# Designs tried in a protein design chat: VH-VL binders against Lysosomal thioesterase PPT2 (PPT2). Part 2

Target 1, 268 residues: Lysosomal thioesterase PPT2 (PPT2), of Homo sapiens (Human) (q9umr5)
Amino acid sequence: SYKPVIVVHGLFDSSYSFRHLLEYINETHPGTVVTVLDLFDGRESLRPLWEQVQGFREAVVPIMAKAPQGVHLICYSQGGLVCRALLSVMDDHNVDSFISLSSPQMGQYGDTDYLKWLFPTSMRSNLYRICYSPWGQEFSICNYWHDPHHDDLYLNASSFLALINGERDHPNATVWRKNFLRVGHLVLIGGPDDGVITPWQSSFFGFYDANETVLEMEEQLVYLRDSFGLKTLLARGAIVRCPMAGISHTAWHSNRTLYETCIEPWLS
Short names: E, the ipSAE of ESMFold2; O, the ipSAE of OpenDDE; V2, 0.75 times the mean of E and O plus 0.25 times the DockQ between their complexes.

## First folded at step 3 (VH-VL; framework fv_modakafusp)

Design b5 (at its last look DockQ between E and O 0.02; V2 from the best seeds 0.00; counts 0 for: pae E 11.2 > 2, placed apart)
Fold by ESMFold2, look of step 3:
Structure b5 (fold): chain C 268 residues (1-268), chain A 121 residues (1-121), chain B 107 residues (1-107)
Amino acid sequence: as target 1 above (268 residues)
Amino acid sequence: EVQLVQSGAEVKKPGATVKISCKVSGGTFSSYAMNWVQQAPGKGLEWMGWIIPIFGTADVAEKFQGRVTITADTSTDTAYMELSSLRSEDTAVYYCARDEGYSSSWYFDYWGQGTTVTVSS
Amino acid sequence: DIQMTQSPSSLSASVGDRVTITCKASQDISNYVDWYQQKPGKAPKLLIYDASNLETGVPSRFSGSGSGTDFTFTISSLQPEDIATYYCQQYDNWPYTFGGGTKVEIK
């Protein structure tokens, strides 16, 4: 029997967007119970990420309780940050595979064509003025904005990303690390042709230094300090990196080869 | 089920203005890009521009700049396209179409029924 | 602007024939191509997205392939209900342009 699968969507998204992923799971692992959480759809996905985490927590508790042998998470884009926070705040989660599908795990510093049209008056170089303010942090987009040229402002103002990454001291850091480390596998999926996640290596815990040079996961302070358990997970052999070229941001859940290569093996 | 319902056919004289509405029901409006597409009689499809209503940001293809205004009203879940200084070559069917809105990837998953605009003297 | 050159502009084929339509982009657009079907008097309908992915509910006789500049749309066995005009559209960069269309008829 296959473990239940819980799917968490991204920014400005809905459960229908995952129709192809659901079909792939049904075809390859028949009988798998798959739940695509229908919360914070569309504009509600702009609500503070901690509000979304609490709502998603309420939704996953009964699913996990019904499946004492464990569940899997497939979490897309912004949803991957929600899921990582869930794994930190839940001391009783039973997640085996956490599949992070093109998620900005180390943050976003994007000035892509699409994002320029979303924020035409705010280029990436000055969006920090909005995002690193109290009212900016009321929006999910700003909860994971990571300006490498204003890192002190990021560390001071971030109400979400700097905390779940252990980049700013807080009283829950030790407990969150312990809870996150209960996961069986962390599966990181992304690629250079995504077009939205910037740098795309954020999906693999890579990110810019102050010169906009991408440092890989093992070069990040949060890895070196093992702030939330990334070094420990890698040492256990629990981190799977599955990069794939040629996939745009909206296509990660609708590509059969990606599913078979990067997702299916972890849906035990 | 998501539906996009456009306003009815219009007959206009050259130099006039037309404003077409596209109301979304049965689904999310504010966070999805709404696109406008022109199709002249017997011709192909041409992208005119788009808006994401929650951000209020619109962009219009160069061919239509200066004559097209794309707006949205999130209180009524309705997008609008206004075309001014009408010419005979603006005789066409105009569609609204929704894409996913999160990324730069586009595929229009829902379309309006089309609005026929006829420009004649 | 990225030009999408679609060929042929029209074709006639018999029921059961394999139909192939191509689009050529004026520059490398990776796999950022969608294919639409439009029946007379109706709005276009998405068939294929991201060059090769079949939309839910679309018959398996439809397929797409290609990357870079050359893209192909195929109907493996033409059916009477496939009479329509087919369009490719690129979305790699602004403005997002359509091919000129291919009208498919039954002989």
Scores: ipSAE 0.007, ipTM 0.396, lowest interface PAE 11.2, mean pLDDT 87
Fold by OpenDDE, look of step 3:
Structure b5 (fold): chain C 268 residues (1-268), chain A 121 residues (1-121), chain B 107 residues (1-107)
Amino acid sequence: as target 1 above (268 residues)
Amino acid sequence: EVQLVQSGAEVKKPGATVKISCKVSGGTFSSYAMNWVQQAPGKGLEWMGWIIPIFGTADVAEKFQGRVTITADTSTDTAYMELSSLRSEDTAVYYCARDEGYSSSWYFDYWGQGTTVTVSS
Amino acid sequence: DIQMTQSPSSLSASVGDRVTITCKASQDISNYVDWYQQKPGKAPKLLIYDASNLETGVPSRFSGSGSGTDFTFTISSLQPEDIATYYCQQYDNWPYTFGGGTKVEIK
């Protein structure tokens, strides 16, 4: 039988967004038990990411317990960060494939429609004033805001991304790295036509330098220092990068070609 | 035109609590940050805190933390500022001020008419 | 907190005079300074934003300049209706802070 699949949604999403994905999985892997976690939907997805991590942890623990052979995680957009953190804090997870579906794994620094809606008075260049305040860190979007022009503020004020990345020292960094390294495969999915994840290379742990030049994963300090295990995973052959063009952000979970190419191979 | 209309003057005893409102009309409310500013008699302006109504969470300046609560009701386009444990030095005019929502800049484009709060024994 | 030191605290000038108000920030705040006019018994009104941009509808006799730590607000030709207290404000960091104000009167 196929391993159970757990799906974690993104910002402002619900389980309904994944109806096509469920269909694809059912068709190609009949009998697969797929659970789309209906937690922190809609506006509740703005809750602090650590709060979300705790909620999702409570939901996945019993699923994992009933699946001793392991489970697969499909985590979309913001959900990908939630899942990465989840795997970092869980010392007993049994995740075989962690599929990061167009997630801002290295953070976000872009003016998107949802940012304009949430912060209409602030552009990308000014959002650090909000996001790196204690108040701002109460919102999920700010938890992974990564301003390349204010790295000091990011490193000191980011209560989520900087920690799970091991960019700021904390007492759990070693343990979190160990836990995350329990994953069988890290499948990174994203593409240049996403339109939301900015830069889109963030889905592959690429990101801006101080000049807003995009550097790849292997050029990132988190990789070079193996702060949370990326270098180790890559060395193991455990990282799969699946870029795809022509897919908008809201279509990653509803594209058959993408599913067959980037998701299906890792569902077993 | 956008207007910010605040509640009327308040007279309170020391130790009491006052809650003043700021209703927005003629424009959007939820997506704009609403600020509160204190001005003691004959003194300058002091920023107290702000809220983005769509989020529902507010930030309060350190000086006022523990005594000030800022809230918003998106159904009525009204922001509130509650100040507890009132002291004589809290006697002031309090303004609500909205941040412009279509700029990369932060400035207060619309102001309420102010609410006078008098704290006296 | 970022301190905004405004000077002078008050001034009296004649109609038609050039009036200059200065604001000094305790640290580099780029151009994140706004200037407000507050007439007696009224709420403040935005005149200049981002150090040098004139707000829509504001007379051209008002202007602002500066960047970093030193900022200047100018009334090129003082008019009777300009009697007010003027404030600078920074929004570079939380909390927002205002200058002490400059009371402008007509001789």
Scores: ipSAE 0.018, ipTM 0.595, lowest interface PAE 5.1, mean pLDDT 92
ESMFold2 (binder alone), look of step 3: mean pLDDT 90; pTM 0.906

## First folded at step 6 (VH-VL; framework fv_nofazinlimab)

Design b8 (at its last look DockQ between E and O 0.58; V2 from the best seeds 0.00; counts 0 for: pae E 6.0 > 2)
Fold by OpenDDE, look of step 6:
Structure b8 (fold): chain C 268 residues (1-268), chain A 121 residues (1-121), chain B 112 residues (1-112)
Amino acid sequence: as target 1 above (268 residues)
Amino acid sequence: QVQLVQSGAEVKKPGSSVKVSCKASGGTFSSYAISWVRQAPGQGLEYLGYIIPDFGTANYNEKFKGRVTITADKSTSTAYMELSSLRSEDTAVYYCARDEGYDSGWYFDYWGQGTMVTVSS
Amino acid sequence: DVVMTQSPLSLPVTLGQPASISCRSSQSLVYSDGNTYLYWFQQRPGQSPRRLIYKVSNRDSGVPDRFSGSGSGTDFTLKISRVEAEDVGVYYCMQGTHRPYTFGQGTKLEIK
């Protein structure tokens, strides 16, 4: 039988968005128990990510306990960060495949229509003023805001991304790395036509330098220092990169070709 | 110079609602938060919640269990605090205050003059 | 919620003499960024509160140097080196590290 699949949604999302994905999984892997977690839906997805991590943890623990052979995680957009943190704090998770579906894994510094929709009066160049404050960090999007022009502020003020990345020292860094490394495979999915994740390479742990030049995963300090295990995972062949063009952000979970190419192979 | 000017005193019946305004001038309304604090007569200060106008979202003190609604109109640089299901215990001076971002790390650097809300039958 | 406890609650002081107010929090006020978001406010009779000190020990512009803040973790102090008549009012400590923000009970400073 197929291992259970747990799905975590993104910002302002809900389980309804994954109806096509469920259909695809049911069709290609009949009998798979798929659980789309309806937690922190809609506006509640703006709550601090650590709060979300705790909530989702409570939900996945019983599922994992009933699946001794392991489970698969499909985590979309903001959900990908939630899942990465989840795997970092859980010392007993049994995740076989962690599928990061167009997630801003290395943070967000977008000024796209999506950002304007969320914050109509804010420019990305000014968001550091809000996001890197205690009251700003009460919002999930600020938890992974990564301003390349204010790196010091990011490193000091980010209460989520900088910590799970091991970019700022903290007492749990070693343990979190160990926990995260329990994952069987890390499947990174994203693409240049996403339109929301900025830069889109963030889904592959690429990101801007101070000149807004996009550097690859292997050029990032988190990789070079193996701060949370990326270098180790890559070395043992546990990282899968699946880029795909022609897919907008809201279509990653509903595209059949994407499913067959990037998701289905890892649902065993 | 930054100023926060609040609406005038209110007299309300129990069970009704009150909406207090706070207009900011002399500075930017963006990249800041507006907090609301109240003070019952002869008592201390109590925090109600805050809004980030740029985000259009607010956080509340759970003590008020959804009775407080904080909103903002960026076009007029005005924040609002609405308190519903008023009780006599809600009689207080209500203040708005500005919270600065991380650049300075300042909170409550400017205060409104306060709005007296009296709840009586 | 974080409980802020001030002492004393009443502080009669002779003009020209020093004053000291203690503020204790029920948990550490050190935020993840390493800052401690402890503030002191002054409220003169019939006026709105005025921020005196931000982040434990920083004076706001226009605040006389006779005011000073100190402390760390859970214990904080506001000191007035030489009390003046204009210092009469209620002083509040406030923590901005944990939600919701919480204030001390206030310390009423009066001239003897």
Scores: ipSAE 0.696, ipTM 0.862, lowest interface PAE 0.9, mean pLDDT 94
Fold by ESMFold2, look of step 6:
Structure b8 (fold): chain C 268 residues (1-268), chain A 121 residues (1-121), chain B 112 residues (1-112)
Amino acid sequence: as target 1 above (268 residues)
Amino acid sequence: QVQLVQSGAEVKKPGSSVKVSCKASGGTFSSYAISWVRQAPGQGLEYLGYIIPDFGTANYNEKFKGRVTITADKSTSTAYMELSSLRSEDTAVYYCARDEGYDSGWYFDYWGQGTMVTVSS
Amino acid sequence: DVVMTQSPLSLPVTLGQPASISCRSSQSLVYSDGNTYLYWFQQRPGQSPRRLIYKVSNRDSGVPDRFSGSGSGTDFTLKISRVEAEDVGVYYCMQGTHRPYTFGQGTKLEIK
């Protein structure tokens, strides 16, 4: 039998968005128990990410308890950050495959049409003024907003991303790294035509330097310092990178070729 | 630069609701927090909650959660605070307040003129 | 909730003399970013509150230099070096570090 699959959705999303993914899993892995967590839907996805992590943790505990052989996570967009935090804070997780589906793992610095709709009166160059404040950090997108031109503010003000990346010292860093490293595989999915994740290489732990030149995962300080285990995972062959062009942000979970190429092989 | 103009005084019966408006002018509306604070007669200040209009989601003082609703209309640059199930102890002046930006120190740098809400039977 | 305690609650003062208002919090007001979100507001009779001092010691634009703020952690002070007639009103401290944001009880400054 196949390990249960837990699906965690992203910003402004709902469980209905995954109907095609559920169909694909049923066709290729019949009998698989798939749970799409119905928490923090729509605008509720703007609630603080630590609040979302706590809520999703409460939901996954009974699922993991029923499956001592392990589970898989498929985590979309903002949901991939929730899932990475879950893997760090849960001493008792039994996740085999963590499938990160176009998630802003190194943060977001986007000024795309999607983000412009969300913030029509603000530009990405000015969002640091909102996000790097105590009241801004009570909103999820600000928890992973990463302005490469105000890195000092990011490091000091981020209540979420700088902590789970180990970019700021904190008393739980060693334990969080140990917990994260218990994952079997980290499957990174994304592509240049996403249109929302900015830079799109954030889905692969790449990000901008101060000149907005993308540095890949292996050039990132968090990788080089192995602050939460990326270097260790890569060295043991546990990181799978599966880029695919031609897929927009809302279509990652409804593209059969993407599923067959990047997701299906990891649903043991 | 920013001006916050609130709706006029209201007299309400217990058990009813009140909706106070706060219209911003002379600055940006959608990108900063708009907060609500009240002051009962002869008493101090009490925080109710805030909204960042771009997010459209409010954050509340738990004391008032379930009775207070804070919203914003970006097209009119107006924030609203609605308090339901009114009691006599809700009699107070209700203020809106705003922070113009990051470099202005964050909290409550501009205040509206206040709206007196009187709850009496 | 973080309790903000002001003393004195009533402060009669002679014109031209100094005044000092203390504010204590039940918890440290140092936030994870290293800032201390402690604020002072002045409310003149019949008016809305006006922010006077932000983040412990920074004067707002248009606030006379006779006003100063100081303190750290849980203990804070607003000082007026030479009280003028226009300074009458109620002064509030406020913390913005912990949710919900909370105010002190107020200190009523009067000219005696």
Scores: ipSAE 0.107, ipTM 0.616, lowest interface PAE 6.0, mean pLDDT 88
ESMFold2 (binder alone), look of step 6: mean pLDDT 88; pTM 0.897

Design b9 (at its last look DockQ between E and O 0.02; V2 from the best seeds 0.00; counts 0 for: pae E 5.3 > 2, placed apart)
Fold by ESMFold2, look of step 6:
Structure b9 (fold): chain C 268 residues (1-268), chain A 121 residues (1-121), chain B 112 residues (1-112)
Amino acid sequence: as target 1 above (268 residues)
Amino acid sequence: QVQLVQSGAEVKKPGSSVKVSCKASGGTFSSYAISWVRQAPGQGLEYLGYIIPDFGTANYNEKFKGRVTITADKSTSTAYMELSSLRSEDTAVYYCARDEGYDSGWYFDYWGQGTMVTVSS
Amino acid sequence: DVVMTQSPLSLPVTLGQPASISCRSSQSLVYDDGNTYLYWFQQRPGQSPRRLIYKVSNRDSGVPDRFSGSGSGTDFTLKISRVEAEDVGVYYCMQGTHWPYTFGQGTKLEIK
């Protein structure tokens, strides 16, 4: 029998977006219990990420309790940040595979249609003025906004990403690292044709330096300091990187080749 | 189906202010932007600004800065546009319009019936 | 502000014949996300505007397929393949790429 799968959606998204992924799982892993969490749908996905983490935590607890042998997480886009925080705050999670599907794990520094709609006078170069304010941190997109040209503001103002990355002091950082390290595998999925995640290497914990040159995961301070366990996980062989070209941001969960290559092998 | 119903025509003196209401029904009010556009008699369309009611954030065309205030009341599903220091050039039909927000159809998918504001002595 | 210039401003047309309206912007309307936020609206006499075309070429629900939009960058066109009596009115282009959003002057379509 197969471990249950829990699916967490992204920004401006809903459970319906995953109908094709559900079909693929049903075909390859018959009998798998798959739960697509329908919390924080649509514009509710703009609520602060810590609110979303709390709500998703409450939803996953009974599912994990019913599956003492473990569960898998498939977490798309913004949902991958919610899931990473879940793994840190839950002392008792039993996640085997955490599948991060084109998630901005090191943050976002790119213009999008939803940012244009929310903040029409802004672009990526000046959005830090909004996002690194107390008001801006009330929006989920600002919780992982990462302006490489204003790193001092990011480190002091980020209420979410800088905390779960261990980039800013937090009394729970040691416990969060311990909890995160209990995951069996971290499966990182993304690609250069995504069109939304900027840089797309954020899905693999890569990110810009101050010159907008992408530094890969192993060159990031959070990796080098092992602030939340990335170096430890890599050394254990627990990090799987599965890049795939030719997939746009909204198509990751509806591409069969991507599923077969990057997701299916980890749904034990 | 979404409907936007605006308050009735106004006649105002120069130097006064006007507040036009736009009541939304048949859809979710707080999750969409409400925009304000005006049309002087025999003239084209001019954009004033918009508000996103869930966030209370209003964005204004700089041309009207200091004179226009856009607000929303979620409890009554009503957006408001207030224009102060009125001049005869502000005589126009004022429209509210709704944006569906985050989908590919952004901007002005539903329009109110318009409110004529006449500024004269 | 981005200036939107329509041509012609008055467009007399024979019923059943095609019509074409040009719209030019003073700046590229391609946004950093790759989208082009160019819109067409129709205002029939005595009515509120109605959206016809969004993002250059996408026809709204309920808009007849005789209406089409095209163009790129700064140069855009609305075409009506066979003008009907109900098409009389003023047509506006609008850009939503640059704040503040701006409209063209309008093109009044008239039946000859």
Scores: ipSAE 0.147, ipTM 0.646, lowest interface PAE 5.3, mean pLDDT 89
Fold by OpenDDE, look of step 6:
Structure b9 (fold): chain C 268 residues (1-268), chain A 121 residues (1-121), chain B 112 residues (1-112)
Amino acid sequence: as target 1 above (268 residues)
Amino acid sequence: QVQLVQSGAEVKKPGSSVKVSCKASGGTFSSYAISWVRQAPGQGLEYLGYIIPDFGTANYNEKFKGRVTITADKSTSTAYMELSSLRSEDTAVYYCARDEGYDSGWYFDYWGQGTMVTVSS
Amino acid sequence: DVVMTQSPLSLPVTLGQPASISCRSSQSLVYDDGNTYLYWFQQRPGQSPRRLIYKVSNRDSGVPDRFSGSGSGTDFTLKISRVEAEDVGVYYCMQGTHWPYTFGQGTKLEIK
C-alpha cells in the first residue's frame, strides 16, 4: 500500500485549492490516504509561522503515529517553510518524502504583482521597516522576508527563517539539524515563470546577494556551513531538484504534467 | 508634519456599537502601523490592538474577546476602531497612534487627540 | 501577558529637584534582535500621551535633555534631573516586545 500523504497549504489558501492534486493522487495511486490540513486557512495564514508550526504539528502527530511505515509531505508555497520548520522541531517524525512545492525556502524579496496585491502602496525596498520589528514579526509574511540590502536586520530580527536556516545562532540549531536530516528525500519544485516567489530560485535555496545577483544553493552560507543539513542531504543523494517552466504560482498544485514529473515519483 | 485626527465624541447605550475613525495626514500611511489605546476616566492606558494597513489585518488584545474590530482604508488614510456590545466599563477616551518604522524606534510616535466614548443607559 | 509595574504611583516633587520613576516587567523585554522595546510616555493634564523615550534610553526629538531613560532586562528607570512646572502629568512605561503590548499603571507627578 502507498504511504499516507499530508498536504500543507500556502498563504491565503485552503484545502479547496488541492482538489486537482487529490484527484491526481487518487487516480495514479489509488488507496492513498491523503489529508489536506485545514488549519490557518485564508487570513489565518498570516498568523506567526511558529504558531502555525505548532498547530500543524498537533495535526500531523496522530497521522504519523498511525503510519509507522512513514508518510509523505506535500507543502505548497508558505507551507513549505512551515513543513521545514516542522521537520526541524520534531525529533520523531517519519517523513519519507518532503515535497516542497514552489516554496520560498530561502525567503522572499519580491516586487511582483503578488507583492503589489499584498502591499499595493509599499515597495519591497521599504518592507524592512515593517517586517523587522516585533509587531511586523507577528505576521507570517514577515517571518520569511529576506532583504538582501539589510542583512543585519534580517539576521537579527527574523524570528523564523534566520533560525530554521541556522543563520543566527541558537541553542536548538544542532538538534534541529539532526531532526531535519531524518527526512528520506527533499524534493524541491519551482520554476522561472512562477511570478510570485522572488527570486524563483528561492524554491531551490538560491537567493540574492547584496547586489541582487542570484546565487545557487551551493553558494549559500547555509549550505557551505551545513547549518541545517543541506550539504549533508545533497551528499547522500537525498535532494531532488525539479524545475519546471511555464507554470504560474497558483498552478503548481493543479498541473498534471508537473504532478507526473515532479510529485508522483515520490509518492511510493 | 504628521497629524492624526479622530472623530468626535460619542454617547452610546449599553449593548450598542461604536466606530471611531482616525485620519492620518502629513505623512505616509503605508509602511506604518496604527495602534488603538483607551483610557477610562482617571485610569491608565490600555492597549486594544493595532493594524498594518498594508497587510489588511490587525492584532487584538484577547482581553476584549472579539468585541474589537480594527480596519483601515488606505485610499483615505483612515483607520477605524469598532467596539461592539458596549458596557459602562467601556466609557473611556480612545486614542489612535501611529507606529513608525525602524528609523525612529517604532511605536506611538504620533497620537490622535482622542475620542471620548460614553456608555450610559 | 507581561505585567508592567511602576513605582511610585504618586510622585510629589519640589520644583528644581530630581525625580525618578521605576518600571519593572514580569519578564525580560529583550527581543530577538537584541533591542529592548521599552518606552516612556508623558501625559499632561487634558492632553494626549506623548512619547518621551523609545527603546529604553533614546529621547524623542524635542524632549529636553533633563529626561533620561535607563535599564535592562526587566528593570527600567525614567529620570528627570530638574523637574519643571511643565513636567506635571502622568508618566507611563510600555513594553512592545511581547504581544499583547502592555502599559504600567502610571506615575502621577505633582509639584509640592
Scores: ipSAE 0.578, ipTM 0.837, lowest interface PAE 1.3, mean pLDDT 93
ESMFold2 (binder alone), look of step 6: mean pLDDT 88; pTM 0.903

